# VHH binders against Uracil phosphoribosyltransferase (upp), part 31

Target 1, 214 residues: Uracil phosphoribosyltransferase (upp), of Aeropyrum pernix (q9yen3)
Amino acid sequence: MVAAVRVIGGETPLARYVLKVLRDRTTGFPEFRRYVRIAGSILAVYIAGELGWVEEEVETPLGAKAKELAPAGPVYLVGILGASLPMVEGFASMMPEARIALVAARRVEEPGRLKIEVYYSRLPRMFDGPAVVLDPMLATGKTVAEAVRLARDRGASKVVIGSIIASRQGVEYISSLYGDTPIYTLALDPELDENYFIVPGLGDAGDRALGVEP
Short names: E, the ipSAE of ESMFold2; O, the ipSAE of OpenDDE; V2, 0.75 times the mean of E and O plus 0.25 times the DockQ between their complexes.

## First folded at step 13 (VHH)

Design s2 (from r1 with S31N; framework vhh_7pa5_2; at its last look DockQ between E and O 0.32; V2 from the best seeds 0.49)
Fold by OpenDDE, look of step 13:
Formats: C-alpha cells, structure tokens, sequence
Structure s2 (fold): chain B 214 residues (1-214), chain A 129 residues (1-129)
C-alpha cells in the first residue's frame, strides 16, 4: 500500500509562514529554532488525529459536566538527532505527557549507495503505544525509515512520521517499506540534489538549528 | 518504599495450572513494565514474561509461550501470571520484578543496565507427579 501523506502547508497559512521563515537563508539560528519548534507544535495538532483518544467526563468549576478527550495511553516521540530537538520540544509542548525517545544516525556514503548507521539510541525496550517519528527533513527517507523500523520492532502500536519538509523520493521510500505509516509534513518538495539535500528545502536543518553559520 | 509480594505458588501435577499474583506498592505501578522471572534450583534466573505499563504489550520466553499469560490490573496494582499446561521443567521460584523501560545504545553497544531494579521474594512453583 501507499503511505498516506498529508501536506499541512496546503491546509493552513501558518504552516506556510513557518516554512517561509525556515526556508529563508537569512533566518538566524535563534529564529530558526523557534520556528522549528512551532513546526513541531503544528505537526502535533494534526498528528494527534492518528493517536488514540478516550472520552472522559470532567466537572467544570461551575459544577457542570463536560465530555472531552484524554490520551488512550502513552505516546512516544522518537526524535532523530539533532535538528529534531526543537521539533520534539514543540510537539511535546502540545502533548506534555509524551515520552521522548532519541535516535542518532549518520550517513555513510559508500560507492553506489547511501548507508544509514544508527550510532546512538535511547528507546523504550517495549513501546506501550504509538510512536511519532520526528525529523525535520525527510530527504532520502532512510534515516526516518530506520527509526520507524526500530519503533515497529519494539512494539509500537502505530508509527506516524512528522517532518517539516519531505521530499518526493523520501516519501516514496517510506511508502515502499512501510505503506501503513502515515506521513505528516509541512511541505513536500520535488527533489533531492546530489548531496541528498531537499530542493528547494531549507538547507541543513541541523546546522541551522544548532547555530552553525551558513 | 517499593515492594513486590508474590503469591499463588504451590505444587501441581504436570498439566496443571496455577495463577500467580504480585502485589506492588510504593510506586506508580502503571508507569512500569513488569516481568516474571524464575529461578530453578541450580540454575540462573530465567526471564519468563514481560508486560508493558498499560498492559497493551506482552512478551514471553519461548519456553512458556502459548502456556503462560501475563496480565495486570493497574487499579489493583497487581501483576498476574496464568500458568497452564505446567511441566516439571517449570518448577522454580517465580519472582515478580519491576522492569526498566528504556534502553540506551551507543555504537552498537547496549548500556549495561540491569533489566530489573526491584524483585519480590518469590513464590515457589513445583510441578511434580
């Protein structure tokens, strides 16, 4: 099956504004971090629809009853380091009870192929609910795919991907491996360059988020 | 103070059934994975089963898969192990153990965390004709 992709930038001008700021090469790292965080928050709003909720009745200060929703169970955020840090924080601000897992991966370029190596992970031994894999840039999809694999292998009830920008290639790659994994992204960009950067993209999200000068 | 108290052990014939219970106190029970671990005489501890905090996920050793069922009642702070089709080789002291939830790896190496941080005193299960 083909993975469902939701491009949020097409649905809300706020997402497009966030993209404007992030894509702008003149945006400094403080502002970049801020808007990466905002992007995470936006993603949380939409991805929340993929998560389990239960109806709960609460009593208001007026003594009246109201029915609202509570998480059905634990939610895990799987942040792919390091650019995802602000993103994860943004998401978590919307769901403060979310548990945060971390994955660090590096690209190893070999003749004829790009290999992803996970060199650090902090993961639950057993996921007790859905996992949201967060990576600002879904470029080739290989890094995200690895995180998805890890979550799935460890029993995540559902895996959802959140990115700020996804490439067509990345989406296709994920779809080819995990067709049942929905992808939420602010933008879908058409291509990767020879260095596997998303075009037009926003450059190196890690460098920009961590304060490396362009 | 974290406390785990196992009960329900006993002597049964092969093919029999037992249901173990573990009463937990001193911590937020639902926040932790729980496990059953058993130790037979002269042998080291053997993992039996683990259940997630919510109870939504379970795992079993191959030796007990299909025969044992782990469950929990978070409202009662109680862990259970339903043991069916018991075999003599199931004879052991069965422990309830609070289980670490997280794992950290670096460069392919897992940090040497103990799997369990608290244990009960155990309940004896003896399967014999």
Amino acid sequence: as target 1 above (214 residues)
Amino acid sequence: QVQLVESGGGMVQPGGSLRLSCAASGFTFSNYRMSWVRRAPGKGPEWVSTISGSGGSTDYADSVKGRFTISRDNAKNTLYLQMNSLKPEDTALYYCARTYEWEETYEGKTTEWEEYDYWGQGTQVTVSS
Scores: ipSAE 0.422, ipTM 0.763, lowest interface PAE 0.5, mean pLDDT 92
Fold by ESMFold2, look of step 13:
Structure s2 (fold): chain B 214 residues (1-214), chain A 129 residues (1-129)
Amino acid sequence: as target 1 above (214 residues)
Amino acid sequence: QVQLVESGGGMVQPGGSLRLSCAASGFTFSNYRMSWVRRAPGKGPEWVSTISGSGGSTDYADSVKGRFTISRDNAKNTLYLQMNSLKPEDTALYYCARTYEWEETYEGKTTEWEEYDYWGQGTQVTVSS
């Protein structure tokens, strides 16, 4: 199976406006962080269709009844620390009962090879509902793939990936491992550079969102 | 809108039995893990037992293993706790709670805990002569 990829920038001009702000080299730290949060909220609108819903009746102030929707069960957001933090907040603001799980990874010292080690996780012991893996930059896909594996090993029957920018290489990598895992991204960019940055991309999402020095 | 209502508590002599019930509404009961938690006088909350949404997986605190049985009837949206061989130390306010189970791992070291997002009002169990 090959992963379904949905490129939100082709579906709403708001996503392209957010991308303009985030890609612009002159966008400063507070504004960058704010727009990463907005990207998370946009992802929630589009990813909602992958989640389970039930009808729920409500009474309006007029005393009339209306049928609307509520989440069918638990929803889990799996954030890749740290650039995903504002994005997770933005997503969660749209679904405030979603549970937030976290994964942190580091680069392992291997010459000429990108190897990733997950050194911290905070996860449900069992995923009793769908999991949404959130990482602003789906570059090589290695950290996201490990988060997907962790969720699946803990019983998640549905996993969806959300990113701001994905590379073609990262999408192909995920598809090779998890072909039935949908990917939602604001943009799909064609290349990675020699340092595994997405091109044209937006630079280092972690540095720009958090002000963290390596 | 989520509601959990416990019942079935009361006064009982040591060695006696009680069956607690918890009526659930406002959510899809069968999709959620549920627990019984108790609060003895002067003590903090103590986890008693947890059951998976389907009812296929259960777990118990060591202090109640072999005496208490958790169960659920998903057709009736009801959680149960059968308590046998009751002891004075079982005296507590018993709560029904909707449950998430967590695991944190850092550099190979693991910590586990439970999160309860909705609770009932509790039902009092008193074991005394």
Scores: ipSAE 0.664, ipTM 0.848, lowest interface PAE 1.2, mean pLDDT 91
ESMFold2 (binder alone), look of step 13: mean pLDDT 81; pTM 0.787

Design s3 (from r1 with S31Y; framework vhh_7pa5_2; at its last look DockQ between E and O 0.42; V2 from the best seeds 0.48)
Fold by OpenDDE, look of step 13:
Structure s3 (fold): chain B 214 residues (1-214), chain A 129 residues (1-129)
Amino acid sequence: as target 1 above (214 residues)
Amino acid sequence: QVQLVESGGGMVQPGGSLRLSCAASGFTFSYYRMSWVRRAPGKGPEWVSTISGSGGSTDYADSVKGRFTISRDNAKNTLYLQMNSLKPEDTALYYCARTYEWEETYEGKTTEWEEYDYWGQGTQVTVSS
């Protein structure tokens, strides 16, 4: 099974504008954070379609009845620290009742391969609904894959990935492991460099978001 | 304030059934996992069962699997434990407990959090001939 990939930048100019700001090397960290948040919000709009909803009737101030939607159950956001922080906040602003889990991972270079080590997590003991894994940069896919695994192992009913930029390699990697995991991204970039950075990408999302010079 | 009030306990013969209830208040009930824990005379607390906030997931101790069923009605803020095929060894004070949902790990080590943050006063279940 091949993971479904939705490239949002192809669907809305707002996403392309967000990418313009984030990709621009002259964008400072305050504005970078702001637009990472906006990206999270945009992703929420699209990823919401993957989540369960139930019809709910409400009474308006006029005394009339209206039918709208409410979440069918708990929704979990799994933010991969640290650049995902504003991203998660952006997503959560669109779905305020979403529960927020956190994962921190580091790259460990070993001979012949890149290993990802999760050294911190705050996760539900058992997921009681779908999980949205949020990472601004889906580069190799290994970090995101770890988060997906953790969510799956802990009973997430569905896992969806949201990124600002995904690489072809990253998408392929995720697809090879979790073909049933939809990927939503603002952009799909064609390649990784020798340091596993997405090209053209936006650089180091963590450094840029946190105000650290690359 | 968080309150948990158990009810439904009593004395039954072996093979009998009881249904325990736990009325919850003071918090958003559906947001929390809930558990039943029992304490037999002279023994420490024993986990019996846990249910997710939505009720979609349940877990049981091996000693009660197939006999006990945990459920909840979130609209009524009530937790239930249906106990069938009761045995003398099921005799205990049964507690409902609000259960922590989150687990934190650092460098492969789980932070030492208590499993439960609030308990009821318990309801007595006695299985005897």
Scores: ipSAE 0.438, ipTM 0.766, lowest interface PAE 0.6, mean pLDDT 92
Fold by ESMFold2, look of step 13:
Structure s3 (fold): chain B 214 residues (1-214), chain A 129 residues (1-129)
Amino acid sequence: as target 1 above (214 residues)
Amino acid sequence: QVQLVESGGGMVQPGGSLRLSCAASGFTFSYYRMSWVRRAPGKGPEWVSTISGSGGSTDYADSVKGRFTISRDNAKNTLYLQMNSLKPEDTALYYCARTYEWEETYEGKTTEWEEYDYWGQGTQVTVSS
């Protein structure tokens, strides 16, 4: 099975505006962080369709009743530390009851191979609902794939990936491992450079969000 | 508004049985893991048993294994604890709790804990001759 990829930049000009701000080399860290948060909120709107919902009746101030929707049960956001922090906050602001799980990875020195190690995680022992894995940059896909594995191994009923920019390589890698895992991204870029940065991309999302300017 | 209401407690002789119930409302019951937790006089809370949302997975504290059975009826939004072969040590206030289970791993070292985001008021179980 091939992973379904939804490129939000093709569906709303708001996503293209957010990308303009984030890609622009002149955008400073406060504005960059703000727009990573906004990207997270946009992802929540689009990813919501993958999550479970139940009807709930509410009474308005006029005394009238209306049927609306609420989350069916637990929803988990799995943030890839650290650049995902504003993105997770933006997503969570749209679904405040979502539980936040965290994964941190580092590059392991190994000649000729890109190897990553998850050295810290804070996860449900069992995911009792769907998981949304959030990483601003789906570059090689290695860290995201590990987060997906961790959620699936712990029983997540569904896993969805959200990113700001995904590379073609990263999407192909995820598809090779988890073809049933949808990917939502604002943009899909064609290449990685020799240092595994997405091109044209936006540079180092972590540095730009956390106060280290290019 | 989430509500959990325990019932079924009482006084019973050693070796006796009781069946606790917990009525749940204000949330989609079948999606949430549920636990029984008890507090004996002068002691902190003690985890007793946990059941998955579907009811397909259960776990028990060593002190109650083989004597207590957790179950749920998702059509009635009700959690149960069947307590058999009761002992004086089982005397406690028993709570129904909505449960998340967490695991934190750092450099290969793992710590586990439970989060109870909503509790009932409890039902008293007293085992005496």
Scores: ipSAE 0.551, ipTM 0.794, lowest interface PAE 1.4, mean pLDDT 90
ESMFold2 (binder alone), look of step 13: mean pLDDT 81; pTM 0.793

Design s4 (from r1 with T111Y; framework vhh_7pa5_2; at its last look DockQ between E and O 0.90; V2 from the best seeds 0.71)
Fold by ESMFold2, look of step 13:
Structure s4 (fold): chain B 214 residues (1-214), chain A 129 residues (1-129)
Amino acid sequence: as target 1 above (214 residues)
Amino acid sequence: QVQLVESGGGMVQPGGSLRLSCAASGFTFSSYRMSWVRRAPGKGPEWVSTISGSGGSTDYADSVKGRFTISRDNAKNTLYLQMNSLKPEDTALYYCARTYEWEETYEGKTYEWEEYDYWGQGTQVTVSS
């Protein structure tokens, strides 16, 4: 269900510019990585509205008081290891006190169903605040769904998903499991290919972001 | 600015009691886990106790369980440690620390640890006859 999704490419031309760079097959490894980080920062601006804030009064150098906002408490970023690393950094640069949790997962085929195995994690024992699950590509949604489950099982009362490109299939899958979990993405693409890559997509985000190409 | 200021330390006879306080400012105190951590001369830090933001969950090192009680007053932004039945081995500099609790799992093996992102200056507790 697309109704649980906010597509940032429809809200600012800057997101469309970032997508142009990332989708372009000629964009090289350092530049690709830089723009994945920028995408993470854009997501932070938009996802901030889902997080908890409190009013805080501050005194300016003029001695005057002003009311502004501060985070209501801890904020956790859950990075899916590999391609999400530059994106997590970009997000964290906008909220420097956010804590970074990590998940590494692999797909394990079984007769009759594809399964996800988390073989490494570094997570808070309890999420004492909202969790933002970050994965550049929300393709089938299975790895992201597992990260959402882990955060919820550890007490996260609010989970938000951020991606650069999401597929219709991935959004539908998340919605079927976690219909109250907002998804923020720069683009929503219509399909997956036979290897579960998003089409038109941007290729292999991991290879392009980490300096490896087929 | 996050600031944590401990007080209430001093010299006490074995079997005596002390109550430590930690005044917190510069953050929403009630949203964060807090710990007491102690450091004896020449030793590394030793975790003593942790309390959840709401105060509803507490945990203690085996060496102090049943003798120490951690508490907090969120209206006063203050963390406390009630220390009873004090022993010479409790002699240390006691720190108040803002805390995150972590769990790392790899190949089915799990390791738990605490992260302290802000510390106070410490208050000295000395137990001697």
Scores: ipSAE 0.650, ipTM 0.836, lowest interface PAE 1.4, mean pLDDT 90
Fold by OpenDDE, look of step 13:
Structure s4 (fold): chain B 214 residues (1-214), chain A 129 residues (1-129)
Amino acid sequence: as target 1 above (214 residues)
Amino acid sequence: QVQLVESGGGMVQPGGSLRLSCAASGFTFSSYRMSWVRRAPGKGPEWVSTISGSGGSTDYADSVKGRFTISRDNAKNTLYLQMNSLKPEDTALYYCARTYEWEETYEGKTYEWEEYDYWGQGTQVTVSS
């Protein structure tokens, strides 16, 4: 099964503008953070379609009844540290009752391969609903895959990935492991460099978001 | 909006029984874990019991194991706490709360806890001779 990938930049000019700002090497960290947050909000609009909703009747101030939607259950955001902080905030601003989980991972150098080690996690013991894994950069896919695994292992009813930029390789990697996991991204870039950075990408999202100058 | 309303509290003698109810509204009740938490005067909140959304899993504080039974009726959006063999130390304001369970791990060390995002106003239980 091939994971469904939705490239939002192809659908809304706002997403492309966000990418313009984020990709620009001259964008400073304040503006970078701001637009990472905006990206998170945009992703929330689209990813919301993957989440469970129930019809709910409400009474308006006029005394009339209206039928709208409410979440079917708890929703979890799984932010991969550290660049995801503004992204998670942006998403959460659209769904304020979403619970925020965190995962931090590091690279472990091994001969012939890149290994990812999760050294910190704040996760629900059991997911009682869907999980949205958020990482600005879906590069190799290995870090995101670990987060997806953790969510699945803990009973997430559905896992959805949100990124600002995804690489072709990263998408393929996720698809190979979790073909039923939809991926939402603002952009899909064609390749990774020798250091596993997305090209053209936006550089190091963590450094740029946390105040390290490009 | 989320609402939780407890009832069934009262005054009983040691060894007596009470059944608490919690009426839930404003959310899909069956999708959430629910807990009973109690607070005695001058003390912090004490976890009493938790039940899964489906009702298939339950957990109890050691202090109430074998005496209290948590249950739920999802069709009625109601949480229950059957309290038997009540003791004076069970005297407290009893809250129902919508519940999340968290696990934090750092470098292989793990810590677990519950969080409650919504509470009722509580129902008073007094056990006294």
Scores: ipSAE 0.633, ipTM 0.846, lowest interface PAE 0.5, mean pLDDT 94
ESMFold2 (binder alone), look of step 13: mean pLDDT 82; pTM 0.794

Design s5 (from r1 with T105I; framework vhh_7pa5_2; at its last look DockQ between E and O 0.90; V2 from the best seeds 0.00; counts 0 for: unsure alone 64.9 < 65)
Fold by OpenDDE, look of step 13:
Structure s5 (fold): chain B 214 residues (1-214), chain A 129 residues (1-129)
Amino acid sequence: as target 1 above (214 residues)
Amino acid sequence: QVQLVESGGGMVQPGGSLRLSCAASGFTFSSYRMSWVRRAPGKGPEWVSTISGSGGSTDYADSVKGRFTISRDNAKNTLYLQMNSLKPEDTALYYCARTYEWEEIYEGKTTEWEEYDYWGQGTQVTVSS
């Protein structure tokens, strides 16, 4: 099964504008943070369709009744540190009651391959709803895959991935492991370089977001 | 908006019983773990009991095990706490709280705790002779 990928930049000019700002090497860290946050908010709008909703009736100030939607249950954001920090905030601003989980991972160099090690996590013991894994850059897919695994192992009812930029390789990797995991991204870039950076990408999202350029 | 309203508190003698209720609204009740937490005057909050969304799993503080029973009626959006064999040390304001549990792991070291995002106003339980 191949993971469904939605490339939002193909659907809204706003997403493309966000990408323009983020991809621009001259964009400083204040603006970079701002637009990573905006990207998170945009992703929330689209990913919301993957989450469970129930119809609820409300009474308006006029005394009339209206039927709208409410979350069926808890929603979890799983932010992969540290580049996802503003991204998670952007998403959470759209769904304020979302619960925020965190995962930090490091790359361990091994002969012939890149290994990912999760050295920190703040996760629910058991997920009581869907999990949205957020990482600005879905490069090799290994870090995101690890977060997906953790969420699934801990009982997430559904896992959805949100990224600002995903690589073809990253998407393929996720598909190979978790074909039922939808991926939402603002852009899908064609390749990785020898250092596993997305090309054209936007550089190191973490460094740029934290003010360590580049 | 999420609302939790406790009731059923009162004054009882040691060895007596009370049944607390918590009426929930503003969210899908069955989708959330719920807890009872109590606070005695001058003390911090003390976890009492937790129940899973479905009601299939329950947990209790050692201080109340065998005496208290947590339950829920999801059709009525209501949480219950049956308190038997009450003791003076059970005197407290009892809150129902919407609950989630966290686990933090750093370099293999694990810390676990429960958090609550919504509380009721509480119902007073006084156990006195």
Scores: ipSAE 0.494, ipTM 0.818, lowest interface PAE 0.5, mean pLDDT 93
Fold by ESMFold2, look of step 13:
Order: C-alpha cells, then sequence, then structure tokens
Structure s5 (fold): chain B 214 residues (1-214), chain A 129 residues (1-129)
C-alpha cells in the first residue's frame, strides 16, 4: 500500500546543510552543481542498505585475513537527464563499478492530462541487478514512474528511488503504482504549485545545475 | 580483484575440436553475463557468444552458430566454449569477458551493443594444416 520513504534530512545535519545551500536563491553556478554532486554521494551512503551485498575475504598487508562486503552483482544508476548528471556522478563516485543508464523525457500536453514522452534512452537490455532511479526533484512523480517501469520491464528485481527533494504528491503517485519501491530523499516538501514546481523546493534544478540562468 | 583466466587453446587441424575454459574469481560469477570475444591477427575484436548469469539464455555470432557452444558451471565459477568443426578463419586469440548489454533509442532508431568491463589474458587458437 505505501512506499517506504526515508527522509535523510532527519538523519544527518549534513543533509540539511546541503539543502540550505541548494534552496538558497543566491547560490550560483558552480556551487549549486557542486552541492547536487554532494547530495548524490549522501544518497549513495543511505541507499547502499537497499542493495545486495556478499561477504568477501581479503588479505591485509599484515598477511591477515578479513571478511568485508562487495556488491552481490551489477548495480545500475538510472539518471533522468539533465539535472541528475552531477547527482549521478556523486553517487557513482561512491560505487565506481555501478553502470550508468540514462533517460530523457519531456512533457507532452494533451487535454485533461499530463503525458510523459521518453525521447531518448540508454538502458541495459536486461537489468541483471538492482536499479537506482535518480532525479533531483520528485515532483509529480510521472517521469520517475516511467523510469521505474522501464527498469522493471527489463527485469530489474529491485528498484530504489533517490531524490534531493520529493513532494508529497509525487510520493503518493509512486506509491499508487509501485508501493514496494523505496524512496530516499533529502527533503519531503508539502506542495506543488500550479506549474508543478515543488514548494518551498529550490526552483528549477535543471537550470541551476547546468549553468542556465532562469 | 576481478580475474578471468582462459585456458584450453592450442593448434588443431581444420575440422578439429577444442574446449576453452575461463576461471573467474573476485566477483559473484553467477550474477554476471559472460562472453567469448576473439581477435584474429591484425583485426579488431569480434563477438563470438554470450551467456546469461543463470546460463538460461545464450546467443551466438552467425559465423559460429551450430559449431560453437557456450556454457557455464556456476558452482565452479567457470565459463566454457566448446568449438567444433574448426576452420582456418577461427584462428584468433580468444578472450573471456564480463558483459553488460545496452540498448539506445533515439528518434525511432535502436542501437544495441555489448560493454566488456573485464577481460582475461586470452588463449590462442590456431587452426592450420
Amino acid sequence: as target 1 above (214 residues)
Amino acid sequence: QVQLVESGGGMVQPGGSLRLSCAASGFTFSSYRMSWVRRAPGKGPEWVSTISGSGGSTDYADSVKGRFTISRDNAKNTLYLQMNSLKPEDTALYYCARTYEWEEIYEGKTTEWEEYDYWGQGTQVTVSS
């Protein structure tokens, strides 16, 4: 019935500091981009618990053996272009062998509803491991839901969502379609405005992250 | 960390058979797709065959269908290639490779390819009379 939502801002003050920088209208490029990357790295630390791990033995320089963990298999990051690019890089820096998949979508206006068109994708033909869908802003949830669908249709046994800010509406939408898909976000904001921006949010993450002034 | 070690190559006459092996270590072998890829002298890499992690799905280049069989033993972390009815054009250095399969779609055009992130050292197969 209900997707598990984990709000990282309640778990570490570092997440709230990152949010302060990203929400502040005076934060410019490249600082905004740098902190989107940092948000991605924070998400990796928290999302790692959802991924599969196996014990592996290693030998230390002392010649002693220790048991540690390694990924159980492939891990895929699915970035929703384009504000996700620094976020994906930040996540990948924490798990360097993760494969990076990409989805680009646009809104297609039809009377009476919002429709999402994926006009570019670079995806595994088969997801041979878990998929982490990354989008800085989980607003209506429609683009993220399409990325989740694509991963599941291609065999992903588990999908996890990571965002910087999620709206309550977006979380409810994902839960209605994929109630077993965990959502990790730095913040959960209460509203969308009439243009589907998250409020209080941080503005247009794409424009701010890629050096385009709104 | 990840290691792939091929063996079983050698010199055979046309029509002969060989079985290649690839010992895998440093990763959970059963979770990954694996391929055989070959390089003839002076040529670029040529995909030969791919097998899924479970072993339940296989695919082959047209030039080797019906003659080569890919298999794996996940309990022994070993990939195999049985090569029958060998021809001089099969002469190549054969590599075992850990594999990801990709599909890109743009403007109605679909492009597919394989990515190999780890390779073995290769084992030489020479078919000569």
Scores: ipSAE 0.651, ipTM 0.845, lowest interface PAE 1.2, mean pLDDT 91
ESMFold2 (binder alone), look of step 13: mean pLDDT 80; pTM 0.808

Design s6 (from r1 with S52T; framework vhh_7pa5_2; at its last look DockQ between E and O 0.30; V2 from the best seeds 0.56)
Fold by OpenDDE, look of step 13:
Structure s6 (fold): chain B 214 residues (1-214), chain A 129 residues (1-129)
Amino acid sequence: as target 1 above (214 residues)
Amino acid sequence: QVQLVESGGGMVQPGGSLRLSCAASGFTFSSYRMSWVRRAPGKGPEWVSTITGSGGSTDYADSVKGRFTISRDNAKNTLYLQMNSLKPEDTALYYCARTYEWEETYEGKTTEWEEYDYWGQGTQVTVSS
């Protein structure tokens, strides 16, 4: 099974504008954070379609009834630290009742392979609904894959990936492991460089988001 | 004030069935995982089963898997344990416990979070011929 990939930048100019700001090397960290947050919000709009909803009737101030939707159950955001923080916040702003889980991972380069080590996690013992794994950069896919694994192993009913930029390699990697995991990204970039950075990408999302000057 | 009150225990013959209930109050019941834990005479507490807040997911100890069913009615703030095919070794004081939701790990080590933050007084289940 091949993972479904939705490239949002192809669907809305706003996403492309967000990408413009984030990709621009002259964008400072305050603005970068802001637009990472916006990206999270945009992703929430689209990823919401993957989540369970139930119809609920409400009474308006006019005394009339209206039918709208409410979450069918808990939704979990799994933020991969640290660049995902604004992203998670952006998403959560759209779904304030979402529960937030955190995963921190580091890359360990070994001869011939890149290893991902999760050195910190704050996760529900048992997921009680879908999990949205959020990482601004889906580069190799290994970090995100680990988060997906953790969510799946802990009983997430569905796992969806949200990224700002995904690489083809990363998407392929995820697909190879978790073909039933939809990927939502603002952009799909064609390649990784020798340092596993997405090209053209936006550089180091962590550094740029956390206050390292361009 | 968080309160958990178990009921439904009793004496039953091997192969019999019991249904335990736990009435919860003082908190948003549906927001918490709930567990059944039992303590047999002379033994430490044994985890029996856990259910997520929505009831969408359940887990069981191997010793009770296939025989016990955990469920909940969030509208009634009640946790249940259906116990079928009871065995003498199931004899214990059964507790419902509000179960901590989150786990935190650092460098492969789980931080010492209490698994359960509130317990009921328990209901006695005795399986004997």
Scores: ipSAE 0.599, ipTM 0.813, lowest interface PAE 0.5, mean pLDDT 93
Fold by ESMFold2, look of step 13:
Structure s6 (fold): chain B 214 residues (1-214), chain A 129 residues (1-129)
Amino acid sequence: as target 1 above (214 residues)
Amino acid sequence: QVQLVESGGGMVQPGGSLRLSCAASGFTFSSYRMSWVRRAPGKGPEWVSTITGSGGSTDYADSVKGRFTISRDNAKNTLYLQMNSLKPEDTALYYCARTYEWEETYEGKTTEWEEYDYWGQGTQVTVSS
């Protein structure tokens, strides 16, 4: 199975404008947070094509009928606390009935190897619809892969990944485990540094989004 | 708009039977878990039963297990509750509710709950000698 990667920066200049603001080292945390939210909304527009839809008839104030679309069933957003918070809000603003699930992970030190541990989760007991895993930075892919595993183990028949920036290494890792899981990202960057930051990237998305960077 | 309308309530003697119905509209009924929830006078809401969107799995509160049967007809967008061997303790306002089931885990400790995002108006069931 081959992982499908869709790089939104190649499809709309708005994604590149958002990336310019987010990559700029001089962007302060209120503006950074705002644009992470905007990135989430852009992802919703593109990821909507992976979700299920049904026709629904509505009556206009003129008394006329129109056929439009509604979600076919539940949609779940799986946010990785905390860097994803503004991004999840931006996505949810486009699909207000989406259910929000949460995962928190921490690094567990093992020499020469990045290991993660999920210490908190708030998840559906069973996913009765598609899951969208949201993390601004798909770097090594390890935390995202664990969130994908949790959703799949709980019955999600469709899982989609959304990120602002993904690395080649992170995409390859996800593909090795979940080749049928589409990845939508604003940018695909070539490398990770020795601390597993994406290069050129945008720095530490968590610090910049949450204002914890002194 | 999401709409849930319960019907079929009434007065019955202990040991009697009733069948409740819930007509659903404004959403793809077959995609959602549905529950019956009841509220007795002076008490908070009590979960009664839940059924998956397909109808393939059901679950019941211990207090009704063996006496009540939840079912659905997805072609008619209707949820049912067959209530047999009714007891005075079953007297309550019965609601149909669209359901999500959640699990929160923190450091290995797990809490579960149900979320009901839309409710009907309820239908009264009264079991009286």
Scores: ipSAE 0.681, ipTM 0.861, lowest interface PAE 1.3, mean pLDDT 91
ESMFold2 (binder alone), look of step 13: mean pLDDT 81; pTM 0.787

